# VH-VL binders against CheF taxis protein family member MJ1615: the designs that were tried, part 10

Target 1, 255 residues: CheF taxis protein family member MJ1615, of Methanocaldococcus jannaschii (q59010)
Amino acid sequence: MIDKSSEIARFSGKGILITPKTLEKPLLKWEKLEIILYKDKIVFEFVDKTIEVGVEDIEDVGAELPKKVIDIAKSTLEDITYHSSIIIKSKEFGNVMVGFAPETSIYGKAPIDNFLRKLFYILLNKKEVKILYNAGENSENTKWENGFLTFIKKRIKDGLVTKIEYRLVVEILDNEDSKIYDIFSNIKDVEIEEKDVDGEIEPVLKILQVKDGKDIISYLYTKDKKVRLFILRYMVILLDYKYIGILRYLQETVE

## First folded at step 1 (VH-VL)

Design s02 (framework fv_acasunlimab)
Fold by ESMFold2-Fast, scan of step 1:
Structure s02 (fold): chain C 255 residues (1-255), chain A 122 residues (1-122), chain B 108 residues (1-108)
Amino acid sequence: as target 1 above (255 residues)
Amino acid sequence: EVQLLEPGGGLVQPGGSLRLSCEASGFTFSDYAMSWVRQAPGKGLEWVSGISGSGDYTFYADSVRGRFTISRDSSKNTLFLQMSSLRAEDTAVYYCAKGEFWSDYYPYFDYWGQGTLVTVSS
Amino acid sequence: SYVLTQPPSVSVAPGQTARITCGGNNIGSYSVHWYQQKPGQAPVLVVYDDSDRPSGLPERFSGSNSGNTATLTISRVEAGDEADYYCQVWDSSSDHYVFGGGTKLTVL
């Protein structure tokens, strides 16, 4: 059943399957869920069904669940302190949200974050981008650089404990040398702005960082709009940036 | 300073049982995965078993599955390996090792115990 | 199960550069770690995450990992570097730590 030779990550916990129809009249029950991530697909193993989709059919990753789902979890006396969601486009069910949570809040957010680090790696690694680095107000920098999203290994200090974590950066290849732009640390604000990208007006991510009391503004363009969405979700979920939310997506889907 | 102290070891007959222990100090024991790695005389390193910081997830090499049981006691900061149905090929120096990981994956060992010799023969 | 292949021995003169390889199918997609083991002693981590060094270790130790081969490079080799060296990965498909067979570095 399971091709373990290509397995990238696994999450074990509680899960719930949400469709637009289920959301209208929720009779939801949390059940055991295994999420298995491979390089080209993701598998959701519920007790009574298995849902498998290609990674290209992952539509969104949420920092939280809709309030209705949380309220149902509370009413069943389940510990749903830490939770996340993944929206997929399945051939059998259409657009479906899979909510998931650790079996206990004792482990904190770590089980979710660690699974999602591997998921974002699959969703973002080696995706082509254009970057306009440090091009804030009064800047003369108007030349976009071609590059790729990649992850570098960083030692993260968490109180007295340190651990290795993969962090998203932009890599520019210049002949045989590589140049790294870290635009995802010390983020103060992010917005979407219309900007001239090589002669065409395109929506781009405008990222404001603060370093040594100075504002650094960079613009990031991705041709694939889902890549831009996944960058925003990565920032919210793993970098503790302002929550953008998945609730709006559900409202737009059911409305 | 991180320390891993391994008392024990010994000579056991084939089919016998033995429990190894490893006392940890110098770090928050429950935050880190722990493993047992063995080395037969004149041979290379072979990973035997691992356990998550919480103790909820355990992993075993195919050669020991069903015969060995890894466990931990956070109140004593101690890692255990209960070995049963021992065979001559289990003869090795057994090391406890502190894992460094991000959650469910334990990619490397930053500190090792001194090793405990287990000899299975008569 | 995933297998890592190392040459059984490598010889190098003092002051020269030693290169120890670790072969594995698509090993460039794994994080490779390296351990040094001297006779009668426990292994010591010398390189982790392909190319990072633990604090306190000399910069003479470096690593790389690409395609089907990872390499531990020891520059300006000293007699004290004589040891067995092991590469290691975590294979998420089997939930196993995998070690290479080890390479004995002789300095002469």
Scores: ipSAE 0.000, ipTM 0.394, lowest interface PAE 18.4, mean pLDDT 80

Design s03 (framework fv_acasunlimab)
Fold by ESMFold2-Fast, scan of step 1:
Structure s03 (fold): chain C 255 residues (1-255), chain A 122 residues (1-122), chain B 108 residues (1-108)
Amino acid sequence: as target 1 above (255 residues)
Amino acid sequence: EVQLLEPGGGLVQPGGSLRLSCEASGFTFSTYWMSWVRQAPGKGLEWVSGISYSGGSTFYADSVRGRFTISRDSSKNTLFLQMSSLRAEDTAVYYCARELYYGSGDYLFDYWGQGTLVTVSS
Amino acid sequence: SYVLTQPPSVSVAPGQTARITCGGNNIGSKSVHWYQQKPGQAPVLVVYYDSDRPSGLPERFSGSNSGNTATLTISRVEAGDEADYYCQVWDYSSDHPVFGGGTKLTVL
């Protein structure tokens, strides 16, 4: 018996369970699915089964569905114009992908995005990072600052309407006051490159922003490569930053 | 540095065969979908064939289906196009191209080979 | 078969803005990519996913896509922009990319 007030988010629609075994079987089909997100776990309720995993066992969000799965939707006349996926770690099958789509496309991508905003919050909030802020190519400053990812409530002006959005930022670990670096707004480009992080060469996110007409280049390191993956998925899916560096990284490291 | 190098063009008679190759370097070849795109002299770009990263799925334009075979060898980082029953209208510069995508489609070509000329004439 | 329509040619003076259109039925629901091809060279990606630019490309290149028309816009045109430009979408019904016929940009 779980109090519904403990639910962070819920998605109702259609889904498909993808494993190496199910991809080989005939009659794999899209079916009714309910996804329920809690602080520490995610639950996938299909008609004939329920799958529950801890959030630490989520491996990827928004990975591309296999072509066979898209073809099944086309052949069964299932509307999956807007869809996403979640990959979870299974002890028996390794990575298992759950594809999901809303029952109707009339609301666009909003039902998916609303669910994924809560999911990314769970996956990214309070994760440790190192940042080298405003360290353009001619800078001699190589001092990394320790911090963590968090979300702040921002009022975003969209024409005549002001929307409230939770935006990812970097908060510097400090004893009495937190310093916030907003490196995920006004982005011009994102690349992954090798850089010296405290004596070791590591892949880092290189983020180019434009503020007051000036280029600001920052580098972000995450020890957990899943956090780096989640940041890139967040940027593509929710911030609509489809920069070529992100797309290449996603293609090379997860596909 | 990403490179796609295309040896293997030439002059062939109608009804003949020719194999094109595209040698990839500077990236993890085995994780990318790849395509062949051709361009007849003075004409536009025409997609010819595509292959999944695993080689398990292949796709062909109607104009070449049954005559051309796309394949790949990930151990050699090489993409191939085996062309048979060649016709004068197959005369073109053939480009290999690397595919990028996000979502179930919307594929784009971020890197292209230099192109290799195939001339089919009697 | 899905068809993309481009004008065969567009002429502009240096410093002006060139607009190259790509027409397609409900193309605004698709992602449009643009390639630049200079004589004797391979195509180069200049705009992708309607409006995004690869690193190292001038800000003068931009794109838009709505309704039945996608547009590549080149501001402050330079002689070096003279090339053929191709739009491209993915056709879900046939599972293959579709290219427009190309537009020759001439800088007078």
Scores: ipSAE 0.011, ipTM 0.603, lowest interface PAE 9.1, mean pLDDT 86

Design s04 (framework fv_acasunlimab)
Fold by ESMFold2-Fast, scan of step 1:
Structure s04 (fold): chain C 255 residues (1-255), chain A 122 residues (1-122), chain B 108 residues (1-108)
Amino acid sequence: as target 1 above (255 residues)
Amino acid sequence: EVQLLEPGGGLVQPGGSLRLSCEASGFTFDDYAMSWVRQAPGKGLEWVSGISWNSGSIFYADSVRGRFTISRDSSKNTLFLQMSSLRAEDTAVYYCAKDIEYSYGYDAFDIWGQGTLVTVSS
Amino acid sequence: SYVLTQPPSVSVAPGQTARITCGGNNIGSKSVHWYQQKPGQAPVLVVYDDSDRPSGLPERFSGSNSGNTATLTISRVEAGDEADYYCQVWDSSTDHWVFGGGTKLTVL
């Protein structure tokens, strides 16, 4: 059947297709690229081919481009001052990295960030999580709450202008008064720790916040490890949190 | 019709020079990487040199490095191989070849010239 | 320097299947291309990117590539398939194309 999902976002610029085999070729090229995001799929339109995958086949967002790919742009005078990447599992090409950059750097990071905000919304919204909120280092509390990742509308002061942004939070829906845990603001540190999650030892995100001069430590579990990766990428790219624990995890997990 | 035409070869004395040309027609010349491949009489194929679509990347086999120069002229749709300090072991049929369409660099060679014989002999 | 090893010759009866191997260290991580060359003629691409066929080539030609060996398979061999066959890979460590030594296919 034809996919009738409405278009969520579009990126227009230049891109480069990276596979283990094409990375070995000396003449890998940057070329015109349109990226079209739908609720259930993402489409990469190159001049000579179209790659289409379901969003469930997106493996990573914002991974570092290989040095060879950067060097190619430098040698061909392509402007990739601002760039990003998406890694997908493709039936046709196997694991594929698509590097992309706007045609011009005059608008800064905005074209990339605007596209990625919509992409992270698709990848993270309504994903199931377990949270152990404000547990502390010495907490005896081992009872996890079931919830969902969601985005809430926030008015953010940006200099002299007030902007509306959607911010990631954890929502617990089982109670009469649904709880919202904002664990992605005022972050002091983030790391991965092994913890008992309902009887099994699992890697979890340990998030340290400072709120009203108090340390708040929360643990976040996602059954799908890609959701954990997407959370960390979201934090680094869109929230500018560059903590050592996040960087170490990304280097170890997505080599 | 997609084709690569190589004008006739030549007889050259050892230490001499010769320029080969390969004229492209029937496709957009500047969209493809090009290579030179040679074959000595009764021997196998040996890659000699390659050049990217924009001349930004140029590669040579170790046996010809410093003696041969590959180049391309977009205005003439022509690939060149300038050969210098020729040796008896350079005697071969030289083929030009085009990278396959829809590649992202050096891929298979889908179109080949008819070959031109270069003989290095006193 | 990267080396591709092919058997110097392979013989097959008409209608049978010919298999031509191309050996190389971890060749399965590379894209292998295959060329057919008849006497006095330029090479012709028969298989590229391990298993893809150019337009107009018979389905009898197929390829595979795994581990340390790539294979060109020619099913239901015909007299017109007599030729030399060459495998080819790009060696990214030296930025060089490498050809195998060639295999002469004879149809008995």
Scores: ipSAE 0.000, ipTM 0.399, lowest interface PAE 20.1, mean pLDDT 83

Design s05 (framework fv_acasunlimab)
Fold by ESMFold2-Fast, scan of step 1:
Order: C-alpha cells, then sequence, then structure tokens
Structure s05 (fold): chain C 255 residues (1-255), chain A 123 residues (1-123), chain B 108 residues (1-108)
C-alpha cells in the first residue's frame, strides 16, 4: 500500500516521455500521466510504465519542449496551451525529459504552478549558499556570509484579496539570531558574473533590486550548480521575471 | 560564418599555470555551450571541460577536476581555460569547440572547432 | 566510467564501403556523433544524433545506432576520406563527454 502521508504534491494530466530515441519515432504521442512528489523522490506514472527517481536526479524544471513535440500535439489536437517539463537522470535512459500539461486549459497555468511551487520547495529549501549582500560598486566587502535558502510565509495583497504564499529568501544564522535577506523581490535585473568566492573564482548570480528608489546589488553563490539553475527557473516560472534578458538563455530552443 | 580563434599556447614547467583563450565570432556566443577537448601527441581525443550556454554551469573530466577552471567572458566573446598544477600528461593540443545544442538531453555534438593550441609541460 | 571501443584501423579500396564500429554498453539508448580528423587539422563533425548529417557534407556518410553498437558507414570511399574517425556520446549520468579511441581509415 502506498503511504500517502509522505506525498507532498500530485499533478494529474497528460504527458510525453522524450529521449533522443523517442524523438526519432514518427508516432510519438501524449498519454495520461500522474506525477507524484515525495520528500526524497518523484514518480511518473504513465499508462504502461512507471519511472521513479530520487530528487537528486532531477536536472532541470521548465525547459522548453522541442518543436517536434509541440507539432505532434497540434497535429493530434491535444490541448497543451499550458505545459511544462522536468528533466531527470534515468538509470535506464540517461537524461530524459517529461513534458506535461493539464487535461484542460480552463484553469490556466494554476495546476502547473501549484505543483511546481511544491517541487521548487523540495529542490531549494535548506540548500547551502554564500551571499554578498548589498555590495554596490563602491563596496569593497569581499567577505561572504554562509547561509541557506529557505521559504517564508508571506501574506500577499492581490487587490482586496489576501493570499498566503511561501517566498524564497536567504537565511543567515548569526549566534542566536537569524538574518533574512530578501533578494528575490523587486528585481530589476539578474546576470551571471565571475567573482572571487573565498579564494576561488566562481560564477555567481548578480541580482539587482530596487528598494525605495535605491539600487541594491547582491551576489549569490551555490556550490551545487543545479541549485543556481533551479533558482533561475523559479524566478521565471513563479515570479514572472520573463523580461530579464539573461533568463531567456535558460530556455531550450529546438530548431 | 562561425569562427573560433585560439591564440598560441606555450611551454610551462611541471606545477606551473597557463591560461588558454578562444575568441568566438559568427554566432550568439552567450546562447551556446562551449567545451575544451585535448589531444596528446599521437593519441586520441579527450574531453577536458565544458560550460553551459547560460554562462555558469561547468563540467570537468576527472583527470583535471580541481586543477583546471573553465570560464567565459560574453562581453569579449571569449572562452578561457585556466590550467594550474600542470603535469607532463597534460601535454596536448587543446581545441575549443562549440556545442550544437547541449540542452537537448545530452546530445552534445560539436559543430565547430578552433584550430587548436599546443601546450607543452616539460622541464 | 563509460567507455567507447573502436577498432584501431580499417582498410578499404576506393569505391568500396567502409564501416567503422563504436561499441558501448546500451549505446543504442544514447545519441552518437562522429568526427573526421585529418593530420594537422581540427576534427570535423560528419554525423550527429546517430544518423543526421551536417549541411554540406556528402550523402555517402551515414550512421546507425542500435543495442551495443553504433556504426559509421562511408559509401563509395574516396582517397580524401583517409583520416582518423572518432565516435562520441554524452554520458548524462556522469555528466561527461566520452570519445572513442579513434579508427584510422586507410584508402588503398
Amino acid sequence: as target 1 above (255 residues)
Amino acid sequence: EVQLLEPGGGLVQPGGSLRLSCEASGFTFSSYGMSWVRQAPGKGLEWVSGISGYGGDTFYADSVRGRFTISRDSSKNTLFLQMSSLRAEDTAVYYCAKVYDEYVWGTYSFDYWGQGTLVTVSS
Amino acid sequence: SYVLTQPPSVSVAPGQTARITCGGNNIGDKSVHWYQQKPGQAPVLVVYDDSDRPSGLPERFSGSNSGNTATLTISRVEAGDEADYYCQVWDSYSDHVVFGGGTKLTVL
């Protein structure tokens, strides 16, 4: 019996399994799919097969579907107005992409976003980072603070409606007190820059925020480079930072 | 037209350091992954390191991990390989190569290559 | 660590068909790419994604990949095809690019 107490999130809809080999097939098809997220693993239940991998084997979230896969949906009249993807390392097939879409577009992107909020929580919560906060052009502060990514509960005013949402922040533990750095709100730009991180030159996220009319520049380092990718995907998908130029390079485009 | 130009390598003593560069033109540099591939005299091709098209994800062969650092400068359309703690077995012609599409499930074909630069590690 | 095995050499007469194999465990589940390298020159991509050919390359170059063996086939071989040929895959589980040891094609 399945232990549902460990289930974090579930997505029900249709999906397509994409490998280099299946892209060569002339009759690749969208089929019923259920995605079940647990704390330590993710399960993809197709009609004829089940794929299970540990969360450490998730390689990407929200990459663009290949044009061929989209063309197949159009030719078979499948509604994939709202869709997403998860790339995983499979023991049998290497890297594979699972494209998925809700059965109907009437609920907009909400079914995808609700599932991905839980997935990003699993992928980002408690991940170790180094941060150089508010290090503007005249700051010679090269002392990185050690911390971790976490989510804080925020009450967000959406018109006259107040909703509860978990937002990504950086938490630093200093003695008995914790400091929270909110570097993911009011973002004006994001880029990747090489910077000295404790004696080694490393790529870091450079995040520009505007608070009370003032520019705040912060640098964020993650030792696990997939965490950096997941942060950028989180920003594009859930924070709607689609107009930031660098984020366009995160999307797969297939000719 | 796509071009990758590698300015000359060098002679370096064991334990020394050297930085290689590869100047790219004819494509949107920041959109494509890049790799370094080496070839020892009379031997086959050996992949050394790769960097993703969004400028930050890096990958290394086990033989160079911790000693070599791959990086890119998109403002100069230039790829770098910083080599440190060099060994005699690092002696090779080093090629920079453009990845066709690294984000399509690890296909990683190299459609364009630089002319190669010789690195000799000897006393 | 994933390993690709190629024969060290293959000899063929002009006008005949050369076949160069690339062996790897379940290589049929991976995408195989092939490179031609002439002495003193950089490699040139001749086949990618198992069987696709870059624009401008002759149609006599073709590829296949199934089970544990990928094959580069060069039909109607010409003297100018004499070169070293390398197969290559991306091993997504280790995040490594893997090259075969290379095959010297001699046209007699």
Scores: ipSAE 0.000, ipTM 0.442, lowest interface PAE 15.5, mean pLDDT 82

Design s06 (framework fv_acasunlimab)
Fold by ESMFold2-Fast, scan of step 1:
Structure s06 (fold): chain C 255 residues (1-255), chain A 121 residues (1-121), chain B 108 residues (1-108)
Amino acid sequence: as target 1 above (255 residues)
Amino acid sequence: EVQLLEPGGGLVQPGGSLRLSCEASGFTFSSYAMSWVRQAPGKGLEWVSGISGSGGRTFYADSVRGRFTISRDSSKNTLFLQMSSLRAEDTAVYYCAKGRYSYGLYPFDYWGQGTLVTVSS
Amino acid sequence: SYVLTQPPSVSVAPGQTARITCGGNNIGSKSVHWYQQKPGQAPVLVVYQDSDRPSGLPERFSGSNSGNTATLTISRVEAGDEADYYCQVWDSSSYHVVFGGGTKLTVL
C-alpha cells in the first residue's frame, strides 16, 4: 500500500494528538503509533486515524506541553517519560507528542535520538528554510559561523533561554578548517570563546559546512543521553527549525 | 585534495613485530579521528583500531587488544599501528581510514591504498 | 558481540534496481553506513547515516534503515556498479566498529 521505496525511516511508538479540542477533555491516553518519515512529509498512523504533515506545515519541534497535559500523560505512562518524548507542532493538525521506550541495557543510540536526527534531515528540505550563511547582503563571502553565533546571542538576549545548565562547546567546520566556540559559560552569563580543538576539547555540537557553502549539517556529540536531549531541545528553541540544518547525533565514546 | 599514503608493510614471522604508518595530507589532521581496517585475502572488512583527533582516546578490536597499539603524530600528519605478537590470522591488507567527522570515529570517507602484511613461517 | 548479516551475493540486470540488505538486532536504532569495494581497490563510502550520500555520488544510490533491516538501494544499475558492498555500524556496548560480511553484486 505505502510506497516503501520513498521511506527514509519508520518508527514504532506511542503518541497523543493534542489540539485545542482535546485539551478540553479531562483524560488523554497514549495511542499506538507508527511514524513514517518521507523526504517531504511525516505520516502518523494511529489505529483509528492517519495524519499526514507536510514538511512545510511543521511549525516547531520540541515545544513544551501545557502542565495539565504533562500531568495527565505522566499518570498514564508506563515506560515512556518526558525525556523520551518530543512534540511536533503543525499548522493544520496541531501538536503531536511522540514517545519512545527508554533505552534499557544497550549503550547505542536511543530511538528518540535516531528519530530526531532523521526528522531534522527532512527539515532541511522544507520550503522557506533560511540558511544563516545566506541571510545577509554579500553572504556568499560571509562566514556562516559568525551569523549563527550572532543569532544564538540574540535569542539568549531576548530571553528565550533563561537557564543554562550545561557548557555547550561547538565545532564549526568549513571544509578543512575548524574552530571551536564555547557558547554557554554558566547559568548566569553567556560568552562565546574560540578555542583550539587540539586541547582535547570534545565539542557537543558540530556544524559542517558542505564544500559548496550551500548545505549545513549539524552533529551533536556526547555520550550523555540526558545532555543530548536537553541541548537538542534548547537548540530547537534557539534556532527555530526554519534556520536549522541537518542535526545528527554521532556518539563518541570517551575513556 | 585528501590523501592517505601507506608506505609500510611486509613479511614477518609469527611472534614478530611490525609498525605500519599512514601519511595524511589535504585536511587538518589533528581534527579528525583515524582508524585501521584490515582485510584478509578473499575475506571481508574487519575494523582493527581507532584513535581520536587529539590522541586522547583509543579503541581496539578484541582480537588485537594488548598486541597492537595505535598512535598518531600531528606534527608529522602520520598515523601509526604498532603490531606485536603477530599471528598467521593477522595476515591481511591493512587500510588506514579517516573519520568523516572529527569527533566521530566513523563513517570512513577516505581510505589509504592498503598495505599487505603477511605473517608466515 | 553485535553481528551484521548480509546476503553473500545479489544478481541484477542492467537498468534494474538492486537491493542489498543488512540485518541486525534493532539496527533501526543505529546509524548504518555503506561502502563499495572493487577488486584490488580500497573501499569507497557510498551511503552514510542511513540515507545520506557523499558529494559527487550518483542519486542512484540510496539507503534506508528501520527495525531489524537496513537496505542499500541502487537504481538503474550499470556494469560499473559491480562490486562488493559492506554495511557498517557502531556497537557502543563493545566500543567497536562492526562490518557486515559483504555482498557481491553481479550485473548480468
Scores: ipSAE 0.000, ipTM 0.402, lowest interface PAE 16.1, mean pLDDT 67

Design s07 (framework fv_acasunlimab)
Fold by ESMFold2-Fast, scan of step 1:
Structure s07 (fold): chain C 255 residues (1-255), chain A 127 residues (1-127), chain B 108 residues (1-108)
Amino acid sequence: as target 1 above (255 residues)
Amino acid sequence: EVQLLEPGGGLVQPGGSLRLSCEASGFTFSEYAMSWVRQAPGKGLEWVSGISGSGGSTFYADSVRGRFTISRDSSKNTLFLQMSSLRAEDTAVYYCARSTEYVTYDYGSYEYTFDYWGQGTLVTVSS
Amino acid sequence: SYVLTQPPSVSVAPGQTARITCGGNNIGSKSVHWYQQKPGQAPVLVVYDDSDRPSGLPERFSGSNSGNTATLTISRVEAGDEADYYCQVWDSSTDYVVFGGGTKLTVL
C-alpha cells in the first residue's frame, strides 16, 4: 500500500509510453493515466501496468513528443492541445518517455502546470550551485559564491482566493546569515557559455537581467548537469522564458 | 460563501466518548487541510488535531494523542473528531478550522494558517 | 515545548496605535499568524505570514517579525477593535501548532 501521507502531487488524464519498440508501431494509443508524485519517487499508473521510479531516475521534463506521436494523435482526433512529458531511466530500453495530457483542453495548461510546479520543486530544491552575481564586463567580481537553489513561498491574491506559489531563487549562506539572489526575474536573455569555475572550464548559465534600467549579468554553475537541464525546462515551461539560447541548448544537448 | 457548521457537542461523563462533526460548504473541501482547535472556559486557544486535504496525514497534540481520532469524509464535506477517554481537562469549546497547507523547505513539514472557523461546539466533561 | 509569550492586556485610546507583542525563541525564523476573537465569537484571521492581510481587512492592521519578537500593530484604533488577540506559529520540531496565551485589547 502506498503511503498517502507522502503524496506531493497527482495528475489525472491520459498518457502514452514511448520506447523504441512502441515508436515502430503504426498506431500509438493514448490511455488513462494517473501520475503520483512522492518526495522520493514517481508512479505512473496505466490501466494495465504500473511504472515506479525513484526521483533520481527522472532524466528530463517537458521534452518535445516525437513527431510521429503528434501526427498519429492528429489523425486519430486525440486532443493533446496541452501536453507534457517525463523521461525516466529504464534498465531495458535506456530512456523512456511518458507523454501525458488532460482528458479535456478546456482548462488550458493549468492541470499540467500545477503538477509540474510540484515536480520542479522536488527536482530543484536544495541543489548545490555556485554563483557569480552581477559580474558583467565592467565588474571586477571574480569570486564564486557557494549556495543552493531554493524556492521562496509567495502568497498570491487572486480575487477572494489566496494561493501559494513557489519562486526559484539562489540562497547563499554568509556566515550565520542567509542572502537571496533572485536571478530568475526580469530576464532579458539566457545563454550557456564556458567559464572558469574554481580553476576548471565548465559550462555555466549566463543570465542577463534588467533592473531599474540597469543590466545585471550573473553566472550560475551546477555540479549536477541534470540540474541545469531542469532549470532551463522550468524557465521555458513555468516562467515562459523562451530565449533562443535556451531553445538551442535543449535541442542540441537532449538529442 | 465559505461556511463551517458544527452540529453537536454535549455533556459527557469522565471516561466517556463523543464524536464532533463539522459540515463544510462554499469551497472544494478536499483541497484544504482541516483542524480542530479548542478553548477551555476563560482560557486561550489550543490546537488539538489536523488532517491533510487528502486525509492521508493526521497530526495530534500530545495531550490528546491516543485518545482522539481526526477523520474526514470528502463525499459528505464533513470533518470528524472522535473523542474517547475524556477528562475534565477536555472541557472546552471546540472549533473546526480550514487551513492552508503546504510543504515547507524543511523536511516536508506543514504550515497551517486558519482562514475560516466554525461557530464552535461546547463539550462539557463532568460527573 | 515551544512557547509564545503575549502580554495579558493592552489599553489604548481611540485613534491611537496599539502594539501587541508575541515573544518566542528565534520566532523571526517562523511564520507568525494573528487572530482576533470577540466575546462569544469564533476567531478571525487578521494577519498571516508575519505581515500579510486577508482580503477585506482594514489597512490599519499590520505585522512584523524579527529576532525573538513578532508584533501586531493596529493603527487608528476603533472601539470595534476591542477583542482578544492571539499569535500562532507552526513548530516543525514537534509537528505542532502553537498559540500565544492571548492579549486583551481594551479601547478606552
Scores: ipSAE 0.006, ipTM 0.416, lowest interface PAE 10.5, mean pLDDT 83

Design s08 (framework fv_acasunlimab)
Fold by ESMFold2-Fast, scan of step 1:
Structure s08 (fold): chain C 255 residues (1-255), chain A 119 residues (1-119), chain B 108 residues (1-108)
Amino acid sequence: as target 1 above (255 residues)
Amino acid sequence: EVQLLEPGGGLVQPGGSLRLSCEASGFTFSSYDMSWVRQAPGKGLEWVSGISSSGGYTFYADSVRGRFTISRDSSKNTLFLQMSSLRAEDTAVYYCAKWGEDYYGMDVWGQGTLVTVSS
Amino acid sequence: SYVLTQPPSVSVAPGQTARITCGGNNIGSKYVHWYQQKPGQAPVLVVYEDSDRPSGLPERFSGSNSGNTATLTISRVEAGDEADYYCQVWDSSYDHVVFGGGTKLTVL
């Protein structure tokens, strides 16, 4: 049975609460932090305060930490070799960034990545999308299909090692049957461009996949621009796709 | 040894039902998409159904949709095809096959199971 | 429904090159896989993703795919290559696997 209030994931380490006002404070420091993820909310437990928000109030994941915050870690000898961030909309503080890092770097980036895999599942699973699959310049495909984002179990080759990982895909439901489009594997490039979506010009993700020299170009539209942001963050952080189009969009959107 | 074993087939009257099994060994069954492909006597290959590695997504040829159900049990390393409302034109050798990692081509095949639908 | 067209038969002498075609609308934009089937046996994958070979298969088997035609090429044909050959694609528009009708290769 599904329990919406049950804990899905937990991160234990150190964190820092960042707002324009706290960045000006002389005693801003990294402190003990527990992050607890539920299906409907996320809780940040600091030593002296607890911040709880619904998942719908998560605004960004994996944004760059301000230089001052990195400098504080260096001056206080805090190890933040591996770190990430979550931006939330708080009733009390407005938009705030929570920076976080494991207590030690000896486990590499695994503690962060394991937590973020669960978080991206919550943020992206079952989100509505429109897709125009395999619609490059020599294709006559002009019809958008309605679908949703989901995750499937895949066997991924990583050098000489093969690992099993849940990966994001697009599912189209036609009557009682489903279709799957894997547009997040073998990516050569990603851009954001303006395209006609059912009579309206909208920003869409243009994804170029290459397999054995063949180009497959697909366009992905989401009505919710945060879902688009989360897809791009997922690709950069967990799939290691750092294409210039993604990086440019992230700079323009959050900085 | 990477292997798919299909234990037995059967003779069924029109309108009847039959369940086919395919037992996997020598590879991590739960990591791969699986399919069923059939071949009528003296005819070519015809794809019947497919299932994702997670079991969450299923695919069917138009000719069998609503009559056949594909499923898998990773604890038993077994793929199933539940066939109902069988017709004479369903008479064929049924092969289970493993999909490749990045494509919908089949790199490992079972030995085939004969299903005869006749009165 | 997407359709793949193969010649029903091809005949070659030992040591010559056999070419088996697979026709489909814009097939060059799809990945083509090729299977060999000998009498009473299950199919065996001989070429995948247009031109790649599974481990353990002779380099005599090769493939190409462009425009409206994919081709399986078997060089230095041997008697043991006598079999039925099938091409196959994934039709992403309907999430269907499509097979060609098959080509019987006879080595005379």
Scores: ipSAE 0.000, ipTM 0.376, lowest interface PAE 20.4, mean pLDDT 84

